# Ledger of designs, part 4: VHH binders against q93235

Target 1, 248 residues: q93235
Amino acid sequence: IFMKTLDPKVPRFYGKGTIIGVNPGVGYQPWLKERPDSTLIKYNLRDQKSYKAYLEQMKTYLTKYDSNATETRECGAGDSNDDLEKNPDALPCRFDLSVFDKGCSEKSDFGYKSGKPCVIISLNRLIGWRPTDYQENSVPEEVKDRYKAGSIAINCRGATNVDQEHIGKVTYMPSNGIDGRYYPYVFTKGYQQPIAMVKFDTIPRNKLVIVECRAYALNIEHDISSRLGMVYFEVMVEDKPVEEKKEL

## First folded at step 12 (VHH)

Design r2
Fold by ESMFold2, fold request of step 16:
Structure r2 (fold): chain B 248 residues (1-248), chain A 124 residues (1-124)
Amino acid sequence: as target 1 above (248 residues)
Amino acid sequence: QVQLQESGGGLVQPGGSLRLSCAASGFTFSDYAMSWVRQAPGKGLEVVSYISGSGGSTTYADSVKGRFTISRDNAKNTLYLQMNSLKPEDTAVYYCARDYSEDEFGEKTYLDSRGPGTQVTVSS
């Protein structure tokens, strides 16, 4: 049992005229509260019931993005949530799930039915925090080909060399990661937290793969020992016969 | 559900003092760290001070260290900010805020709720 009064991982930082905050944590879905000590995503392709809980968790999580036309606004290029602190009439940007329609939506069972499971990647909400851009020549190699200024890039790898051999092709949605227009988070009604999804296109059957995903912006620190700026989960996509009942 | 109500703001001369209070309800107050956050006219939010759920740990912005004191009374569900040696740059709306929460998906929010605020004006 842990008190929710403090986050033991990161101390609070306070700065002049701005919210310094803490390093944003990285989370994933589906994470099942019923098994809070487990980060395992395990299911059998031949048994739809084995992944039903993950589908329901994904669907329930995504209901927060149902349309709130009176509490959100459309945001295009150059828009952001910057005005929320100063303008009482300002509405937060609406997050559109349509970017996930190519294989990470309910229509495709979020990839689970085809053995290409999708995982949501999100950042903890720190009031006033927004991504800071890398300089062009300092973009980390892992994300250089997909990085866009103003965004938070996502990269997932196998946690060990063996896992990296197995993880296979990974598709990022959006390719650039999480768009910065949805920052900052402030105390505003209707705020819609931005997310990205990662689809594991060629993950092997019947092998446990330990996945490490990292979020990339200049002001997101990474530390493997304390897991700053990253999240771990395990994926096990089985393809095994379902046991038949024996009859008299 | 979470209810926070600030009081104690007003007009004060430079060098003066004010004591802000925040009445909390709708949650188990002692389980949550609390903060005071201020917003000067036309400016962004500044976290002024933080106090742990038990009251055993406090932190202050550099701009207010030595002048402001955060405290809480968990029996009364009340957060306080004693402001001494006030300066014109302390003029702002002051909000009390719940510092931390975690939702049913395990996602964390730092500074997730605030009251309507109380105006502090420091003017010659």
Scores: ipSAE 0.474, ipTM 0.734, lowest interface PAE 1.9, mean pLDDT 85
Fold by OpenDDE, fold request of step 16:
Structure r2 (fold): chain B 248 residues (1-248), chain A 124 residues (1-124)
Amino acid sequence: as target 1 above (248 residues)
Amino acid sequence: QVQLQESGGGLVQPGGSLRLSCAASGFTFSDYAMSWVRQAPGKGLEVVSYISGSGGSTTYADSVKGRFTISRDNAKNTLYLQMNSLKPEDTAVYYCARDYSEDEFGEKTYLDSRGPGTQVTVSS
């Protein structure tokens, strides 16, 4: 599938067989810069110090959405960022962070304190790229119950059978995944990248769980070897007594 | 700061040749794939050619296959585009582009780092 763009700043073609390809990479937060090689989210729910860095990272990330009314516009159900390609004076859609208020907001410590950590899922930015909808009868089974046309569905599972047994209940915010109204991506001031959050509601304590999250759109291909269309990270929620650091 | 500067553009007759160069600085050049993109009047950006960081892999748009050759000298932090058998439809501003940039969160934006471009005009 080739996508044509009208924006002169956007490449003409995205899709299979193109130089850029079809797949925006999938990313996650919190990713700690101080541990760039680590994809592990590990903390003790009894020790606030242990998950402080993750909270700070999440907070910092969400500052991306700080905007004034002059830089973005409110977008309703029928709106999209398509106007950005047609009108250079168009304002990008404002992202609504309230979609994460049910356990994945700052006020809830993004679920870390309660042992239900939230993870942000995002797609890398391809100029002019937008998700292609599945046909009604072609929606993958694993996201069929949550899929909505115009969105990028997200599905997270254990990477292995053992991990899948341990991962427990997962909640997606919003349920449909990443809101497609914020596409296409255009390099413009005030652009707000759409994201989704995954909440691990019943993740076990004191066990490492390898998580695979996949993004679903017709023009997103999945490949395990190259990790196209997916991201891996590990979650370990410890529940242990906090050892009082004896001040030597 | 990432800097890219294209050069080598100009006016040429149909069937002529040009060699574009791109000087890169502000990043480890060899760690990034590079592309040439072009924008013709009234048209959007078109990826013309792609080369991997090592230079071992190249890709071309169908419109330029057999006529254009992308190469790089990592020791000189320079990207090249040899353009042969130029056609009027090749008239455009040509940009050197890094394949992606990564922000402080590890998120990538593709082809967002480009130079100011160099004008290529093919006309009789």
Scores: ipSAE 0.635, ipTM 0.886, lowest interface PAE 0.5, mean pLDDT 90
Fold by OpenDDE, look of step 16:
Structure r2 (fold): chain B 248 residues (1-248), chain A 124 residues (1-124)
Amino acid sequence: as target 1 above (248 residues)
Amino acid sequence: QVQLQESGGGLVQPGGSLRLSCAASGFTFSDYAMSWVRQAPGKGLEVVSYISGSGGSTTYADSVKGRFTISRDNAKNTLYLQMNSLKPEDTAVYYCARDYSEDEFGEKTYLDSRGPGTQVTVSS
């Protein structure tokens, strides 16, 4: 009985005799789950109302990081959440949202108003899981220029050739991807999940772009069929006159 | 509220056996796969065994394969771990954990809930 066929949620055997859940799934925000086309981020630059829901979703998501100073600690260089596994009294590292201030903060409407929308990339939480670093010579080419040991690199591209032509310039915040200092996830109050943001700087107007974002660590498997290690969503930034619905 | 409570731990000699139990409440037990995880001193959390909601599928870490058996009684909302041929390296706090939860953002937390744990010490 192949466990894989019966329950896709069954953890995979990974590493040195440890059962780890399936590779962390990649998630994204804003995701408006109540909408039928929930994977589509579509709005009109000329219509603030059209992207309001996305902004609210982003804001709501980021409230997760509203923590009391007593529940988290400031972590500098060299610090990590490793202590959480060893010390039950250790506080989790506080996530610094300031890394998104250059165009992907609430102040900038997460880039939506300017037509450079930002998308949050996250990994599902696996208790005890942490990214495994690539060796220097084994870093995938697509993230080689941005990869930093201890981080999970993110790379987003067009899902198809056409999409790749349209996706334009993409900025990653931070450039290295998701900061690995915040791993491993542990059962502790105040844990803050690390995230990265992707900014679409030159996405075309009035065109649908299918985006594929992949997360990169040695222990993250990519499989298109199962969508392991990756996430798909669509982006369409419209630039059209707002038709005043004549209230009849 | 999800509640898990482990029991059955203790001190045992190498080669000995223990049977752990986990009482679950606060959720539909049969709807969730369950895991036994352990944490040795100074080490990270290790998943040692996994069982599907129905109990039809099980998996084991290589380190415990052939020695440990996970089972469940859904009617009693109880998870079990039969541990045979115990080794000193099996010394750890053992937790039962629920498979995963999903939050309002669609993000999953695997092994989202666990009990306070039960100490297993294997020593001569």
Scores: ipSAE 0.637, ipTM 0.868, lowest interface PAE 0.5, mean pLDDT 89
Fold by OpenDDE, look of step 14:
Structure r2 (fold): chain B 248 residues (1-248), chain A 124 residues (1-124)
Amino acid sequence: as target 1 above (248 residues)
Amino acid sequence: QVQLQESGGGLVQPGGSLRLSCAASGFTFSDYAMSWVRQAPGKGLEVVSYISGSGGSTTYADSVKGRFTISRDNAKNTLYLQMNSLKPEDTAVYYCARDYSEDEFGEKTYLDSRGPGTQVTVSS
C-alpha cells in the first residue's frame, strides 16, 4: 500500500500577530527520485545492493549541510536564528549532524545494514515560521515524555493497529525532535534546515509496516485527510536469501 | 532568478483604497500560486491573501475578508491586491510571495520568494 503525501495547496490562516500561513508539511528521507511515487523503503538485509540507493540518497541529502557550512555560524543551546530577521548580516545556525552519530550516521549505514533503518524527518519551510511551544499542561500525551519547549517533537506510530503491533521500538534523534534553534526559516543562502531522525530498532523482518510520523508544536495542525503535520511511508526490512539472477 | 517587485503602496486615509501590483519574473508565473503577505511594525509576517496559479481559487485572512481582493494576470506576470476600506491596522509592508517551490529532495519552501515590499500606511 503506497500512501501519497498530500500537500494542501490552500493555505490555512492561523493566529493573530503570528506567522499566518500554510501549516508545515512533514517530509521524510530517503525518498528516491527514480521512484517518485513510492513511499516504500524496502530492502533485504542480506543484499547490500538492495539498500545502496537509500544510503546514497541519505548521503546526498546530508551533503547539503556541508555545502553551505561556511555560510553558517556555530550556535549553542541558547542561540537561535532569530537574529536573521533583524540583522541581514547575521549568519544562520549551523546544523549539528553529530546528533545522529548513535546509529543513524553514515558510518553506521544509517542503520540499514544492521536492520535498524533510520529515516529523516523534516518540515516544509515557511518563511518566518517557528514552532510555538505547548503549555506544559497541553502537551499531547504521545510526546509528553520527550517534548522540550523550543523543539518540534516527532512521534511515529503504525498507521493501523496491525502496523502498530509491528513497528516495534522507535528511537528519536534527538529525543526531543527537531531543534527549534534553527528557526525561524529565513531565505538566506546559508540556511540549514533542521531535521530529526527516527530509528526503527526492532522492526520485524519480512513484514510491511506502514508508518505515520507526526510533528508536534502548538502551531502544527494535524489532519489525516490532508495529511497536515504528518507523513506516511512504508518500511519493509527483508531477510531472505539473495537469488542470484542468472544473467541470461 | 526569481524576482518579485511590489508597487502601489502609499499613504491613505481610513476608508480609502489602494491597489498593489507585483511584477514577477524568472519563473513560469502561471505555474505557481501566489500570496500577499504583510508585516506590521512589531508584528510577525501575516499572509493576507492567496491565489492559485490559474486564479481559480482564492482565500483571504479573516482580517481582510470582504475588503481585499487578490487577482492575477498571467499574461502580464502580475499579481494584484485591491485593498478597499482600509483601516489603520492594515498599515504594514506588503510583500508578494510565490506560494512554494520544491527542491530536489521533494521538500517544499512556502512563500519561498518575495519582493522588497511596498509600504502601506493608513492614517488620518
Scores: ipSAE 0.614, ipTM 0.844, lowest interface PAE 0.6, mean pLDDT 90
Fold by ESMFold2, fold request of step 16:
Structure r2 (fold): chain B 248 residues (1-248), chain A 124 residues (1-124)
Amino acid sequence: as target 1 above (248 residues)
Amino acid sequence: QVQLQESGGGLVQPGGSLRLSCAASGFTFSDYAMSWVRQAPGKGLEVVSYISGSGGSTTYADSVKGRFTISRDNAKNTLYLQMNSLKPEDTAVYYCARDYSEDEFGEKTYLDSRGPGTQVTVSS
C-alpha cells in the first residue's frame, strides 16, 4: 500500500538521552478563534468596536494567572521548578502579571486605545525542557543588550526591509524576556506558563507591517522554512474616519 | 479527566520480549496521537515511539527501530508497545503519553499527560 502521513507532528531528537522534542514552538496572542486562518491584527483607532475583540481575547487568556496561594509559590532569582517531579508537595513558581503594568495591562487596554498594541509571546510546553545559556561572546547581536543568562530573550523585527523600516520602536516586557525560573515544565497542577509581551510604540498608521518574533536560547533552533523558534503576524493600526450608516 | 494506565512490565532476560499495554479514558482516544516514553535510571525522558490518532503514521527512536512496534486499538481505547530482542539498555520506566493537545487559544502542549509508568528490567 502507498501510505502517506498527513500528521504534521514527528518527534525529533538531538541525540542520546535528550529531552522530548527539539524546539518549543512560538505562539502569540491575540489570535482570534473566529478567524482561525488569519494572523492579522487590524483595527481602527477611531473605532473602539474594531479592537474590542482583541481586548477580550487578551483578558480571557490572562485569567489563568489569577493568584492562588495554595497552588503556587513565590520564586526569586535563582529559583526554579527543578524539584516538582521528585516532590509531590512542591508548588510551581507563580507568574506575576505586574511586569506588564507599563502599558501592557488591562488598565491601558493593552496599548490598543493609544495605538501601541501589545502582543503576548509564548512558548509551547515541552515536558522537561528548559532554556540553556549562550556563552557571553555567542549571544546573538539582536538580543545582546537585553540577554540574561537563564532566560529566553525575545526579539521582533520587520519580516522584510520595508517592514523593518516601518516597525518603529518596540518595547519588550520583561526586557530580558522569559525568566528560566518557570522551567522545567512538568505534569503539575497549578503550573503557570511564563509569557512575555511586546509593545509596538511607534507603529505607523494605515500601513500593514509584517512582524517576525523569535525566541532566543542556546537550545532553540531557528529555521525560516519550517518556522522553528519564531512566529509571524501582521499589524495594521488604522486611523480613519468612521462612516455613519443612515440606512441598512 | 485524562487517565492513562500502563501495564505489562517486568523482569526479562536479554533477547526476550514484553508487550506493554496502556488503558486510556477521560478523552476521545482516537482524536489524539500517542507516544511511549521511557526514563532510564539517571537519564532524562526519551520518546521511544509515536503513533498518530488514526494509527496511520508511526515513528521510532533509532535505538529501538526494528525491535519495537507501536500499535493502538481505538475501539478498546488501548495503546500497545511490542518489545522484542530486549537489551540491558532498554531498562527503564515506560510511560504511555498523550503526545499532543491544543487549547482554545491555539497553545500546544507536547506530551501533556502520562500514566504512572511500568518498570521494564532487562538483566542477564
Scores: ipSAE 0.368, ipTM 0.681, lowest interface PAE 2.3, mean pLDDT 83

## First folded at step 14 (VHH)

Design t2
Fold by OpenDDE, last read:
Structure t2 (fold): chain B 248 residues (1-248), chain A 124 residues (1-124)
Amino acid sequence: as target 1 above (248 residues)
Amino acid sequence: QVQLQESGGGLVQPGGSLRLSCAASGFTFSDYAMSWVRQAPGKGLEVVSYISGSGGSTTYADSVKGRFTISRDNAKNTLYLQMNSLKPEDTAVYYCARDTSEDEFGEKTYLDSRGPGTQVTVSS
């Protein structure tokens, strides 16, 4: 019996024999702490100062993977954080940031300079939670082409029809979404949270685009009213002359 | 450092009662919602009860509703779980867990910390 509560602070009970708790929320970066109420990513391609804060935020966020790298282990294709449940002394898997090297790395300014901004998508952490795979014939159509068992697929769309017309081509890194090998979340110093990035390849200039990104796993519920399993943010890439600060 | 320590577990007969306690330290206890979670042999973690930071809101899993009562004493930094009418199905390791924290990036961790657990065995 699934308990659905309208209050996001109240745990939702889901799945027989699985972790019963709050469904993990979806987050994004860059989120600027200095503008906590803003979900807008807005910058001018011609003004480096305008997107500096976003770059710094992205860098700072990714630094967390370096900070605890010594408390992690390299994991191959057959490895996962499942071992942590069996052995509390086991080290968590190290997250591989190289998956973002094609246009979403620090070297490429996370695509901001080129007008192809990258956004990090993450799930809030729930101890013991792990994604449940879809059956092959039950994968949602919108992610069917990219879905891989063991991963959390991500799909971003325009929030409205107009936004969908404007959003343009979107690339996901990795294509399959968030790598599930890094689940379940465990309370350990070395835990590295898996993430994916969304790259907006052909987002229009000087237009506001409202973006909805959804995470897909069998045990992730989508609800627009409660914003379960999804996150909203706005992107506006400006291409305008930089106004010369009149030195008063 | 966040520390949680459960106590009060043990062996009890079906229909019996136990009271679990959790001592919390290393954080402002009243600022956090708390939960009791349990793990039965061969099963995943189950949140059995939740209580808000102020203690004004509580929720229970259907499996324990009417039998278990969660409470807290913020002055003592202590969480409680009164378990009545215990059943063999309640046999598990019970953990006290801090429910939600938010980091500098705005990301949340649900049940971000727990104690070593206390064994509850219900058997005739």
Scores: ipSAE 0.628, ipTM 0.885, lowest interface PAE 0.5, mean pLDDT 90
Fold by OpenDDE, fold request of step 16:
Structure t2 (fold): chain B 248 residues (1-248), chain A 124 residues (1-124)
Amino acid sequence: as target 1 above (248 residues)
Amino acid sequence: QVQLQESGGGLVQPGGSLRLSCAASGFTFSDYAMSWVRQAPGKGLEVVSYISGSGGSTTYADSVKGRFTISRDNAKNTLYLQMNSLKPEDTAVYYCARDTSEDEFGEKTYLDSRGPGTQVTVSS
């Protein structure tokens, strides 16, 4: 039997000393199954064939929101998936993909064609888990300007000093990060996982950039050794002439 | 459909022992790590023990370390929890849970399924 709901009256003990720990892992898209060991996003902006697989992966990923949309409800300000824990018949909140329309939608090829690729950031799912807000005075400096209570802020940087010099301007969609209204995770047919996208606006051409993205909530711990609260991937946007395969 | 069914719970005196079993069906049992979780009255869900799909790796909560042993028989699709030196604070409903699943996108879900649970009561 799938755990659909947790008793909202029962304190959730996901804490230090538990086996699962307190932090959901951080993931990214596009991740290609055909290259499971690769965290590299590499393509030539002059060659559509080179980034086709990434586009397809992004499309496929986002299709999951359309597939179960009829089993969701529209949620306004103040609504959240908290209702799912109280009412088994409640429908989960519908995720609004329009937040990605400014350069990270299918219409814009998720920025790949223009050399400004978008990457999806997500958290692994833990039943009953929800982000804990920072106090206003305790928000980490790196996300302070973008942080909103009720959200999980995302910050991406170069993994090394050299990478940080190369990564350029990064835009977050939405700016506040992952919308916390879609928490807690509950196993329901219509559950829609909240995500954010990061757009690399000025990433250099023909250079490999190692990217570290961290998620920020009070109850998200960062540990480099275990990669808790963070994810790594590499981006290389090539700008090279496409060699015409001489049709032998 | 994923199905988990716990058994073996009961009333025991402090210092006593119980062996819990969990019958699993509806998925490839050996592909998934399994956990025992418990919920005491008025408390949240606590992960008690973890075992990898192959059974080669086990982890225990500090509260039960040295007293509880998790094991599995993949041929029988069964998970076990040997509980020794039971204490009153071990009183809870114990659940067998599938610990982690991964979807086609590589995203993980932790503790995604459980059974109806079995009551363990430790009392003098």
Scores: ipSAE 0.620, ipTM 0.884, lowest interface PAE 0.5, mean pLDDT 90
Fold by OpenDDE, look of step 14:
Structure t2 (fold): chain B 248 residues (1-248), chain A 124 residues (1-124)
Amino acid sequence: as target 1 above (248 residues)
Amino acid sequence: QVQLQESGGGLVQPGGSLRLSCAASGFTFSDYAMSWVRQAPGKGLEVVSYISGSGGSTTYADSVKGRFTISRDNAKNTLYLQMNSLKPEDTAVYYCARDTSEDEFGEKTYLDSRGPGTQVTVSS
C-alpha cells in the first residue's frame, strides 16, 4: 500500500533549481480518510454495503461543483480561465460534469456496481499554474493517441509487471484527460477544479491491482520517489458470497 | 478570509537592494509555510523562496540563492524578502503566497493564496 508520505511543507528542488510545488501533484478519489488502508479501493460486487462509502465519497466530492455553480460562467471549447488573471470581475469556467455520463456518473454508481469502478484524477492546485503543451513530436508515447494540446493527459498503468497484466482495459474520461480550459488556478470564488475520471473496464476479480496514474504536460515532471506527477492507489474488486453476519 | 498584502517593491538599479514585506491575515500565520513567487513579463510563475511555518527551514531558487533572504515574524504576521545584488532579470511582480493547504478531500494547494503583488523593477 502506497502511503502519501510526502510532507508538503518541505519543498525539494528538482530540475533547474525549481522547487517542488511548481509542478502539481496528482490526487485521486475516492479517498477515505477514515480507513487505515486509505489508498485501497476494495469492495465486493455482491455487497452493496461494501462500496457505499466510496459512492458517498464520490458524490460528496462532486457536490462541490454544485455549491459554487452560481459563481461560474459557461465556457465553450475556446474559452479559458485566462481572463481571471486579467479581469478581477471575470467568473471562472464552470466544469462540465456531463463528460462522465458514460459510465462514471452517479446514475451508474460510478461503475462500482457493475464492477467497472471509476476513479477521479485531479491535480493539486498551484496558483497561476497552467499546463504547458507538448510539441507535437515530443508527446510521450503512452499518451500520444489521446493527447490534446491544452489538456493534461492521464495514463494509468499497473505499478508492477504483474499489476500491468491485471489492470485490463482502462477508459479515460475525457479521453484527452483534464481539460486545460479551467486553468490557470486562481484564488477566486467559484473556481472549479478540473478533473478526469479513469474507468477500469476489465479489472480482474479477487485480485489486488496496484495502479499508477500519471499526468502529462510539458511542465509536469514524473518522479517515483517524490511521486511528482503521479499517484498510486490500489483497486480490488471482489466477487465473493456475502457472509451473513450472524448477529450475535 | 485569507489576506496577503505585499509591499516594498520599486525601481532599483542593478546591484541595489530591496526589502519586501507581506502582511498576512485571516489565518494562523505560523501554521503555514510561506513563499515568495514572482512573475516576469511573458514568463510563468517562479517560486523564488520558501520558509517553513516556524521559520526554521528556508529554501531558495538557484537564481536567487546567496542574494535573497526570506524571513518571517510570526508575532507580526509578516513575511519578508530581503533582496540584495539585484539584477535586471529579477524584474517581476513579486507575490507573497501561502504555501500548502489541504482540503477536506485531501487535495492540496501548494500555493493557495497570494496578494496582489508588488512590482520590482531592476534597471539602470
Scores: ipSAE 0.572, ipTM 0.846, lowest interface PAE 0.6, mean pLDDT 89
Fold by OpenDDE, fold request of step 20:
Parts: C-alpha cells; sequence; structure tokens
Structure t2 (fold): chain B 248 residues (1-248), chain A 124 residues (1-124)
C-alpha cells in the first residue's frame, strides 16, 4: 500500500469544513503599507504627488512577475499548473501582463492620471486549491455575461445604493476575471499568482465611492459579515486646484 | 530558512495520551499562527488544530474537540499538541505547520511550511 507521502509542496486537504476552510480571501492593490488601516484610494488627478504612492505600489507589485525564462514556462490554452502537482520538476506558467495594456499598464499610469484608476484583484494562496466551475445554468446573474469556465469571475459594485449610482462604468481585465490555468497554487520557485484588474471608467469626481468586489467560483462562498469571497475599498478621485505651498 | 521539527509521536493504546512538540526556527515565531495537521493512511491532509501568533485564539476540528489541546511557548519557539483519549482513528503522521504568512503586499499564504512529521499510532 504505497502510502503517498504528502508532498510538502502540495498538501491535499481532506473534506469540506477544515479549520482553514476552502475559501481563499480576496485582496486588492494598491494597498499602502504605510497606511495599513486605510482601505481608501484617494488622490487628486491634478496633483501627481497625490497618486505617486499608489503608482509605486502598483509597479512594485507587478515586479512579482519579473521572471527569467528558466523559472517559468509559456502556457497555452490547453496547459495549466496542474502539471506542477504531477511533476515536481515542471516549471510554473508565466503570467502575461499584456492583458492590462488597455488603460491599466504602467505606461498609462494605471489610469490614475486620466481619472480612470485601475485596481488589482487577487486571491490569497491556499496550497492545492483551485476554482470549481459553475454549471452553465447555475452561473450567477451578475457575472453571466462575462463568465468563462476555468476562470474566476470578478464583479464590483457600489456597497450601497448611493455608491452603486456613483460607481459608473466598470471594466474588467480580462473580462472573464482571474485565469484559472495558474491554479493550483504550489509552493514552488517561480510561481506566478494570477490577477485581474478593475478599471473605473466613469467614476465621479470629488465623491467617495465604497466598492465591493466579489470573486465567483462554485467553491467560493460569499458572506458579508465575514467578508468571505469579497473585498471592500473606497475610491475618491478629486479634481481640485493644487494649493501652491508658499515657500516660507 | 524556515525549519520545523516535530517530536513526541509513538505507539499508544486507545484511551492513552501523547504530547507532541514542534521546534521552530528561521522566522519570528510569535508573528505567525501555527497549526497541527495530520495525514492518515489513504486519507488527505486534515487540519486538526489552530493557534494564533499570540496564543490568544485557538480552534479545533470537530473530530478532536475536547480531547486535543494546542498551545505554544513563544519564548522557546515551540508548538505543542496535547492529545488525550486517543482513538484508533487518530492514527496518522502529525505535522507542525506555519499556518499563515503575509507578504509585503498584505497577501496571505496558508500552511506555507511544515516539518517532516511524527508518527502517531493508536492500537490495542
Amino acid sequence: as target 1 above (248 residues)
Amino acid sequence: QVQLQESGGGLVQPGGSLRLSCAASGFTFSDYAMSWVRQAPGKGLEVVSYISGSGGSTTYADSVKGRFTISRDNAKNTLYLQMNSLKPEDTAVYYCARDTSEDEFGEKTYLDSRGPGTQVTVSS
């Protein structure tokens, strides 16, 4: 009886309801470590200094994907990180950042200068976890138009009715959400975590908007009280004259 | 480098007791929540107990509630599992695991490190 020794890099979880649970948390960027208690993204589009920290945070975060060709491999449509569990010598899939080139790249200042800020959405890492697909007829209505099997759909809305009136048009990159080919998470060198970006195309000026973003897969539960499967942050894009600091 | 080493396993009769220990090194022990996980023959990995970094919060699987007690000594960089009223179904390799790490971006990784394990066998 070949006792399959637990590969320390790929633990398999036994059963629903483990202490750790099966639901990865949802995160966002930019989150500034110098303001750890703040979930507010606030800046003045007329003042580059006001959004510099957010840009730097986004840039720094994306350096995670700087890889040598020897540490990652290109994965096609039929390929995935499933191979990592089968072959310990397999290289993890390389993440393609070009999916964000339409308004959410460094070249576009991640939309901040233009008043259309982009936010990164990610899931916390649980070894061995992977998204479970909805059946075609069971896809939640709010993501039905964008959902693709093999992906984790993302949907962002105003937290309240007022916020929903203010949030405006939202674009998701890619449209289908987080690419599931990069799952399962495996503790291996060179692993690249898949992400999606949300772009606020018509967010109002000088108004605070509370945003709720949810991740959608069959095995992701949503609970507002515990904030399972979702993340909250606030966005305020100001359009105000920059006060000239009188050089004393 | 993160290192974890379990000890205290062995053979015990049903109804007996064992105390497992885990020595941790290579990281600030008190900054991390810790867990005991086990793998029985032919079964998957089961988290049996959780303890916060400070030791102020603990959680147990239903299968071990009332019988197992997790504790830690942060001054000694040691995690403990007191196992009482042991049953044959508790037979498994027991691992000490660093439960959650958080990176500089605030993202979390669960069970990112564990030791080689210690064998616990409950048999008459």
Scores: ipSAE 0.630, ipTM 0.888, lowest interface PAE 0.5, mean pLDDT 90
Fold by OpenDDE, look of step 18:
Order: structure tokens, then sequence, then C-alpha cells
Structure t2 (fold): chain B 248 residues (1-248), chain A 124 residues (1-124)
């Protein structure tokens, strides 16, 4: 039995008999603070000024990984943050940002300049929470081809049928989604938020596309009404001549 | 800067009682839900109790339900945990933690700050 709290400042769901919620929220970047009520990512390909704020936001967000890097350790494929629960002196795993080098790095302007914008997907931090793996035969069809045990798969689609027709090809970095080695979240300096990026490779020009991204693990429930385990945002990539404001 | 400081821990016999306090500063205390979390030797952090900013809503882990009571005094910026009928299994370092906040990057965290902790030992 999941307890839903009415207090907006309280986690929406608490796990079975525990205070630890089983359904983390899903977030995305870039989200501009100057437009807190807007979930729209809109820019003009022909106007660098129009997407500058998004680039800055992405850079700022990713800079935090460098700022606390000295408080982390290198972790290979067999490593995890499990040690943090056992050893208070253990350092958290350093997140590998190189996984985004193929079109979603700062060098590529996170795909915005080329009209293939990248969006960061993350889960809200919940102490002690870890993704639970699907059984091999129970992996949802939409992520079956990309799913890896130990990871949180991400899948984005158009919110409506029209949006689905327009969204085009989507690339996930890494393909398996958010790497689970960086879980669980613990109270430690240097913890780095695990993330994945979604790249819109063939998103149409001059059309608004409503995007729904879902996170997949056995212990992540999806509820459209409460938006559990999912996030919505809109993307519009314009390709229009930049009107020179005639200084009157 | 957010500061939390726990007190009231100690050694107690099984069946005994302790009252923990947490002094909060550096933020508007009433705007944040608070939690008590504990860490036993060799185990991860466990959330044992939650209280909303106003104090109107409380939640307990099954392991402590009926034995522990969380409360707060917003005028004093203080969080409390009344622990009754203590068991050896309750032995842990207890932390008060600020709950459900959004960081500067817009990421939500359920627990983002905690104190240095207070040791609770239940032993005969």
Amino acid sequence: as target 1 above (248 residues)
Amino acid sequence: QVQLQESGGGLVQPGGSLRLSCAASGFTFSDYAMSWVRQAPGKGLEVVSYISGSGGSTTYADSVKGRFTISRDNAKNTLYLQMNSLKPEDTAVYYCARDTSEDEFGEKTYLDSRGPGTQVTVSS
C-alpha cells in the first residue's frame, strides 16, 4: 500500500511500510529559472541568441561534476556506490560525462546549433533508493532492446498521436539509460547525480512537439495523472529568418 | 548555511526511552519537512520518521510505528523524536535531516541536509 500525501512538500508516495518513496520523480534540463512556469524548449536555428540561455543552463548544470570531482573516486563497470552505505569514508563514484561526447557535449553545443537538441533526464534523489531490475521476460516492450540490468532505461515519445508522428528519431545516451552504479543516493560530499541524455535527431522544424519521457525500472511506477516516473516538456526548433529590429 | 545539530542520544536498556532533539538554523524551518534517519553499524541509512513543515502530517517506518513519535516546534526551530520501548535493533546513529528541497539546479532531493548525528545504544 502506497501512501499518498496531500502536502505538496511531501513525497507523493511512500513505499510499503517505509517512508522511502518507491516512485522517484523525473526531471529534465535545460530548465530556465527565468521561466519557471515554462516547460517549453524553443529556439531558432538561425539565431544563436535564441538558444544561448539553454546552452548556459546546460553548462552550468554539468559544471557541478567538475567542482566536486576531487571528492569522488573512479568506478569501473563492476563498481557501485554500495560502499557508501558500509563505509562512511568511502568516496562516491565519479560520473562519466564522456558518454555524451557523441553530439550531446558542450563541444557540440549540446546539439542545439545543429538542430538536434539534447535534453538531460534525471531522477529525484531519494536516500537509499536503487533501481530494481526487471526479470528478463518482464522488460517492457518499449525499452526491451536497450534495457540493461542495473540501469534505469529511458524512453521518450510524443505525448499525443500527432506528437508521436513528429518527434522523429530519438537517441539515448547511454542507450541503456541511467547507469545504476551511481546508486544509492547517500548523504555524502561529492555525490554526483546520475543522468542520461536524450537527443532529438530528426525533430521537425517550426512545429511544437510535446514529449513524454518515462523512466523504467521494476520499482518505478508510471501514472499519467500524477506524472509519476515520467516528465513532460515541449520542444520547438524554429528555422526562420531573424527579423532585424529596425531601430526606429 | 543550513545547520542541524542532534542531541539526546545515549545508552539505554531495552524497554527504555530517549528523547532526541534537533536544533535547526540557516533556513526557514517551517517551510521544510523534516525527517529522522538512522544508520546502524554496517547498514545503510534508514528513514524512521517524517513530519511535514506545519507538523500536520507524520509518517513512521513499520519498524518504529507505535513506539516513536516525531514532533516539531517551529517557533524554536527544533525537531523532536520521542523513542519509547527501545530495542537493541534501534541501536544506531540518529540524524535529523531536512526533507524535500530543490537545489540550485532544479533537482529535487527528499533529504538534502543532516546533522553530525547522535549515538543511540540500546543494550542490557
Scores: ipSAE 0.022, ipTM 0.434, lowest interface PAE 3.6, mean pLDDT 87

